# Ledger of designs, part 32: miniprotein binders against q53ft3

Target 1, 195 residues: q53ft3
Amino acid sequence: MFGCLVAGRLVQTAAQQVAEDKFVFDLPDYESINHVVVFMLGTIPFPEGMGGSVYFSYPDSNGMPVWQLLGFVTNGKPSAIFKISGLKSGEGSQHPFGAMNIVRTPSVAQIGISVELLDSMAQQTPVGNAAVSSVDSFTQFTQKMLDNFYNFASSFAVSQAQMTPSPSEMFIPANVVLKWYENFQRRLAQNPLFW

## First folded at step 16 (miniprotein)

Design pw3
Fold by OpenDDE base, fold request of step 21:
Structure pw3 (fold): chain B 195 residues (1-195), chain A 97 residues (1-97)
Amino acid sequence: as target 1 above (195 residues)
Amino acid sequence: SDREELIMLAKWAAILLRKALDMARKGNTERAKYLIEKAIEYLRRIEKLATTPEEEEIVEQAIEAAQEALQLLEQGKPDEVEEILREAIRLLRELYQ
């Protein structure tokens, strides 16, 4: 029903169902995690008028769970990216997981999804910095991707004097890549969705 | 697949009934009724996907339980609804556990 993705880790598609309407993913070594993606699985959407409230839980200094509302997934937004790296100092929020016997270890955080009525969700206030502004995150990702590509391509650059004859290979001047990079950055800055 | 759809529908139906139970406890009778009615819609879809006599029986019993709960709510007996809804949820769990 729900999936959870952390970059560099295996996708989680089997949540622990702690109640009929509540699902939990474990996040080992959570301190190394910056972002988490939560998404719906399957072809059957939320029932009309329902969605999912997404919570993050981490152990405090005493090992007690601190729950925070990250945001929501809905039929209109079946996936969401959340930043969790800056939440460690946040105050706990009311959450629906308090009565559940969830095994907690100091190094393991949890993502909790509670299926809720949309009208009830509208009354909830997510923690301010958890919802990654979709546009800013996309821009940052794109910039990193561009930088990665440029760095990779440039690492193979050789001077003409260093070139060995290879008639079977095509060569692209490094300046072409640079010009493309600069032009792309300019376009991205003007409109992140120009593509 | 039909089997996957059946399982997913059963899970959603159980969620709906659980929410209905919560609403009934809170005295929100109208919301509870709505959720039960929605659950019945899902149950009817499951009924069409059932391939075994056991599945058919489970779905039928769940529908009956849901309908009874709805009637009790209409009669102003929310306290009697909880046990019936729990039973319906239990039945549905047999489809996806």
Scores: ipSAE 0.783, ipTM 0.919, lowest interface PAE 0.5, mean pLDDT 88
Fold by OpenDDE base, fold request of step 21:
Structure pw3 (fold): chain B 195 residues (1-195), chain A 97 residues (1-97)
Amino acid sequence: as target 1 above (195 residues)
Amino acid sequence: SDREELIMLAKWAAILLRKALDMARKGNTERAKYLIEKAIEYLRRIEKLATTPEEEEIVEQAIEAAQEALQLLEQGKPDEVEEILREAIRLLRELYQ
């Protein structure tokens, strides 16, 4: 019913179902993870009036799990991106996952999803900055990424007169990069989720 | 596929019944009833997708259990609902495990 995605890793589509209404994904080497995407799988949405509360757990200095509410997934928002890299410092929040026998592997964190009533979810307060907020934050990130790429690529730009012959290498005209950049920005502005 | 849909519906029905059980324990009878009613809707859909006599029997039993739970809640007997809902959930697990 749920999937978990970490950039550069295989998508996880099989959560451990620890209860009828609770699902857990393991995140090995969690310290290298900046963002996690949680999303619904399948064609059947949440029942009316229900959604998912998304939690993150990491081992503290004593190896005990610290749980934090990251945010939510709903029928209106069937996928969400969460930043977890800055969450290593914080007090544990109340969570529905009990004393899970988390395999005390210091390097493994968990994403927990609890199916909840929407009205109950509304009473919960996610940890700050975990939810990569609205379409706006994503747009901002994408824009920064685009700018970073453009700046990086442009730093290698040379005039034809400055080119050193390298017959084994392929070259892309800088104008192609610029056109791509402009087109991508246009598409992003029209629909931040066009991709 | 129909089988995949059946499995998903069964999982959702189990979730609904589990939440209903929790609500019943908390004395939130109206929410419990609502959740059970929703579960029955999913169970009815499963019933239509069932292809084996065993699946049909499981779904029928789960529906009966859910209906009994509703009746008990209406009678003001939330304490008696837990066992029935647990059984219904167990039955549903047989569909997707």
Scores: ipSAE 0.784, ipTM 0.921, lowest interface PAE 0.5, mean pLDDT 88
Fold by OpenDDE base, second read of step 20:
Structure pw3 (fold): chain B 195 residues (1-195), chain A 97 residues (1-97)
Amino acid sequence: as target 1 above (195 residues)
Amino acid sequence: SDREELIMLAKWAAILLRKALDMARKGNTERAKYLIEKAIEYLRRIEKLATTPEEEEIVEQAIEAAQEALQLLEQGKPDEVEEILREAIRLLRELYQ
């Protein structure tokens, strides 16, 4: 239903469902994370009049979770980027997930999504500076990630003349990677949420 | 896939019923009714996607529970819908857990 993406990490598509309307992603080594992308998965949108409130939780000095509202995802905005690097010292006032018996390790933060009625969401105030402006930031983030992948893959490129026989290995032509990259960029430019 | 769609629909239906329960507790009967009606719409879609007798039975029971809850709300008995809605949610969990 929801996905969570951190740059340089595998995409998370399986949230822990802690209640009917609450989903949680674990973020190990959260101190190294600057931005998190939260997005809807699948083809079925939120029910009419509903959306998701996105929360961040980090352990306080006592190891207790501090929850902060980052922002929202909706049918009109099915993905959002949040900056979490500056939230480590923040005071959390909201505990939408407080009743959850989640085993926490000190180095693991959490992203929580609470499915809410839109009118209820309108009454909530996100913490300042967490929400990164929508589509452009997502495009930039994705572009950087793609560039990183392309650069990484291209660094291994060798000419056929330079290849040593390795029958156990499969080889992909560099042109395939380039074509994929170009196609992806084109799709991203047309619709940043094409997937 | 149809299986993935069924699971997703079941999760959404459960969320709707949970919200309906919350609304009923708050005395917002009209909103609770609306949410239950929406849940029934999702349940009908699940019914079409069900491939096993067990899934069909679960969906049928969930629909019956949702309809009963709706009738109770129409009768002005919001306090009686909680147990029924909880059961419907439990049934739906069997589809996606």
Scores: ipSAE 0.739, ipTM 0.905, lowest interface PAE 0.6, mean pLDDT 86
Fold by OpenDDE base, look of step 16:
Structure pw3 (fold): chain B 195 residues (1-195), chain A 97 residues (1-97)
Amino acid sequence: as target 1 above (195 residues)
Amino acid sequence: SDREELIMLAKWAAILLRKALDMARKGNTERAKYLIEKAIEYLRRIEKLATTPEEEEIVEQAIEAAQEALQLLEQGKPDEVEEILREAIRLLRELYQ
């Protein structure tokens, strides 16, 4: 139903369902995470009049979870990027996950999604600076990811004359990577949510 | 796939019924009714996707429960719907857990 993405990590598509209307992703080594993307999975949208409140939880000095409302996902905004790196010093707010006995390790934070009525969501106030501006931030994130990959791949580029024979390895021409990059950028520019 | 769709629909239906239960508790009967009606719509879709007798039976029972809850709300008996809705949710869980 929901996905969670951290840059440089595998996408998470299997949230722990802790209640009918509540889903949780674990984020190991959360201290290294700057941004999290939360998005809807599947072809079936929220029921009319419903959306998801997205929360972040990190352990406090006592190991107790501190939950903060990051923002929302809805049918109109089925994905969102949240900055979590600056939230470590924040105070906890009332949250729908307080009664849930979720086993935590000190290095693991959590993203919680509570499915809510839209009118109820409208009464909630996200923590400041958590919600990154929607489309532009997503485009920037994707662009940075693409650039990172391209730079990484290009660092291994060698000319034919520089190649060491390795019959057991497959080689991809650099121009293929470049073409992919250019095509992806074009698609991204046309529709930042093309995926 | 049809199976994936069934599971997703079941999850959404359960969410709707859970929210309906909450609304009923709060005395928001009209909202509760609306949510149950929406849940029934999803249940009807699940019914069409069911491939096993067990799934068919579960969906049928869930629909009956939801309809009963709706009727009770119409009768002004919100206090009596909680157990029924919980049962419907339990039934739906069998489809996706």
Scores: ipSAE 0.741, ipTM 0.904, lowest interface PAE 0.6, mean pLDDT 86
Fold by OpenDDE base, fold request of step 18:
Structure pw3 (fold): chain B 195 residues (1-195), chain A 97 residues (1-97)
Amino acid sequence: as target 1 above (195 residues)
Amino acid sequence: SDREELIMLAKWAAILLRKALDMARKGNTERAKYLIEKAIEYLRRIEKLATTPEEEEIVEQAIEAAQEALQLLEQGKPDEVEEILREAIRLLRELYQ
């Protein structure tokens, strides 16, 4: 019914059904995951007026699960990308998964999908910046690219004292741009969602 | 395949009935009715896809249970609906588990 995809990993198509209306995917080594894609499987859509609320759970410092609402999947949006990196600092939210006695290894997080009425979903507030729209994805990628370039280039900057005197200027070797490009392309090839 | 469709429909029907049960518990009778009605629609589709006497029997029983639940809700007896819906869900699980 649902699938889960992490870049660089095998697609998960067999969720654990913890209730009739609740499904869970395990995410081993979750700290290395930036984005998760959740999508519908099969040919039968959600019943009219229903969708899926997508949650993320990770163990806190005490090993207790922290659940956060990432966003939604619906018939109109049968797949969604969620950024899960950086959520460790977030507060837990109300979730429908109860005290799942899931023997959690500290390195394993979970994606939970709860089938809900759309009107009920409308009352829920996802955590900020978790849902990545197509437009937002492009914007975020661009920003991250720029930031990455800047940070990389700046690391090679030399002061005036290290070069021909120009007291008001910092200098960056021209080859830095090429090196950045090569490294960026390599990373992109390895993981298109590395950003 | 027809079998895959049957399984998916059964899962959705079970979800609908579970949600109906939750709504009934909350006293939201109208939503519960709506969900049960939707479940019956799926059950009717399953009935058309059933190929074995066992599947036919399961679907028939589930439809009867769903209809009974609707009647009870109409009579203002939401407390009596839970057991019936639970049984219907159990029946449906036999189709996909």
Scores: ipSAE 0.782, ipTM 0.920, lowest interface PAE 0.5, mean pLDDT 88

Design pw4
Fold by OpenDDE base, look of step 16:
Structure pw4 (fold): chain B 195 residues (1-195), chain A 97 residues (1-97)
Amino acid sequence: as target 1 above (195 residues)
Amino acid sequence: SDREELIFLAKWAAILLRKALDMARKGNTERAKYLIEKAIEYLRRIEKLATTPEEEEIVEQAIEAAQEALQLLEQGKPDEVEEILREAIRLLRELYQ
């Protein structure tokens, strides 16, 4: 029902269900993570009047989990980007995951999704600055990723005269990459969520 | 796939019933009823997706339990709903565990 994405890592689509209404993703090596994307898989939407409260937990100095409300996902907002890198200094609040026996490794943080009634969610206050403006941040991320790829690829560009014969290798003209880049940017500009 | 859909529907139905149980405990009978009704809708969809006799039996029993719970709420007996809803949730777990 839910997915979790960290840049540079495989997408997670199999959350651990720790209760009927609670799902958990493990985030190994969480200290290297700046942003997490939480999204609905799109199979079956939330029931009417329900959504998901998204929590982040990290081990405190005693190894105990500190849970913080990051924000929400709903049918109207089926994905969200959260900045978690600055949350390490925050104090834990009351959270719905406290009584759950979740096996924790010190280097592993967790994303928890609690399915809740929308009216209940409205009473909750996420930690400040965790919720990144979804569209703008996503667009910026994608743009940076594209730029990174283009810069990487272009760093290997050579003229025909500079090419060393390598019959076993396939070559892609730089203009093909550029055209792809331009097309992708155009699509992104039209709809940041075109995928 | 149909199987995946069945699993997700079962999970959602269980969530709805769990929330209904919570609402019943809080004395919010109308909300509990609404949630159970929604769960029944999901259960009916599961019923259509069931491919084995075991699945059919499970979903049938879950529907019966949900309907009984709904009736009890209508009768003003929220205290009697908890056990029934728990059983329905247990049944649903068999579909997705």
Scores: ipSAE 0.739, ipTM 0.903, lowest interface PAE 0.6, mean pLDDT 87
Fold by ESMFold2, look of step 19:
Structure pw4 (fold): chain B 195 residues (1-195), chain A 97 residues (1-97)
Amino acid sequence: as target 1 above (195 residues)
Amino acid sequence: SDREELIFLAKWAAILLRKALDMARKGNTERAKYLIEKAIEYLRRIEKLATTPEEEEIVEQAIEAAQEALQLLEQGKPDEVEEILREAIRLLRELYQ
């Protein structure tokens, strides 16, 4: 029903369904994550009058989950980007016996999606400014994704003098990738919803 | 695919019936009836996609349960719909599990 994406990670599309109307994604190493994208899968939208409330859960100092409402996804906003970097609190007490440089292992956080009636969702208040405008947030995420793709592809660039024949493989000139990147970035700046 | 569509419809129908049960428990009979009617629309679409005798029997039983729940709500008997709606939800779970 839903997908969850973190920049630099594989898309998760197999949420754990914990109730008919509740779905969960695990976020390992969550402390390194600043934003998450939640989006709808499939061709059948929410039933009329329904949508999804999106929550973030992190473990407290006792390892117990703390759930916070991030925002919503709906048929009118079927994907959304949420900032979670400001929601994490994991600072432990420092004491003389813990002065060694002990690396704290990250615990697993979760993204939860609860399918609800729109009227019920309208009465809910997300924490702080966790929800980012879908237009601006999607554009920012997409720009970072395109930067990452360009940097990755450019790391394989070779000159024509360095090429060896590879008849079973296709090659694309590096400037084509750059032109695609620049054109797509410009189109997103002009109209983030052109796609 | 038709199988993927059937699974999504079954999940949405189960959610609609769960919300209808919640509304009936709160005494909001009109919203409960509306949600059951929407669930039946999804069940009719599932019925057109069913390909095995087992699937056909399951969706038929779910439709009958949903229709009975509507009748009980119209008769002012909301306390009697809980088991019927739970059975419909259980039947739908068999379609996508």
Scores: ipSAE 0.631, ipTM 0.858, lowest interface PAE 1.3, mean pLDDT 76

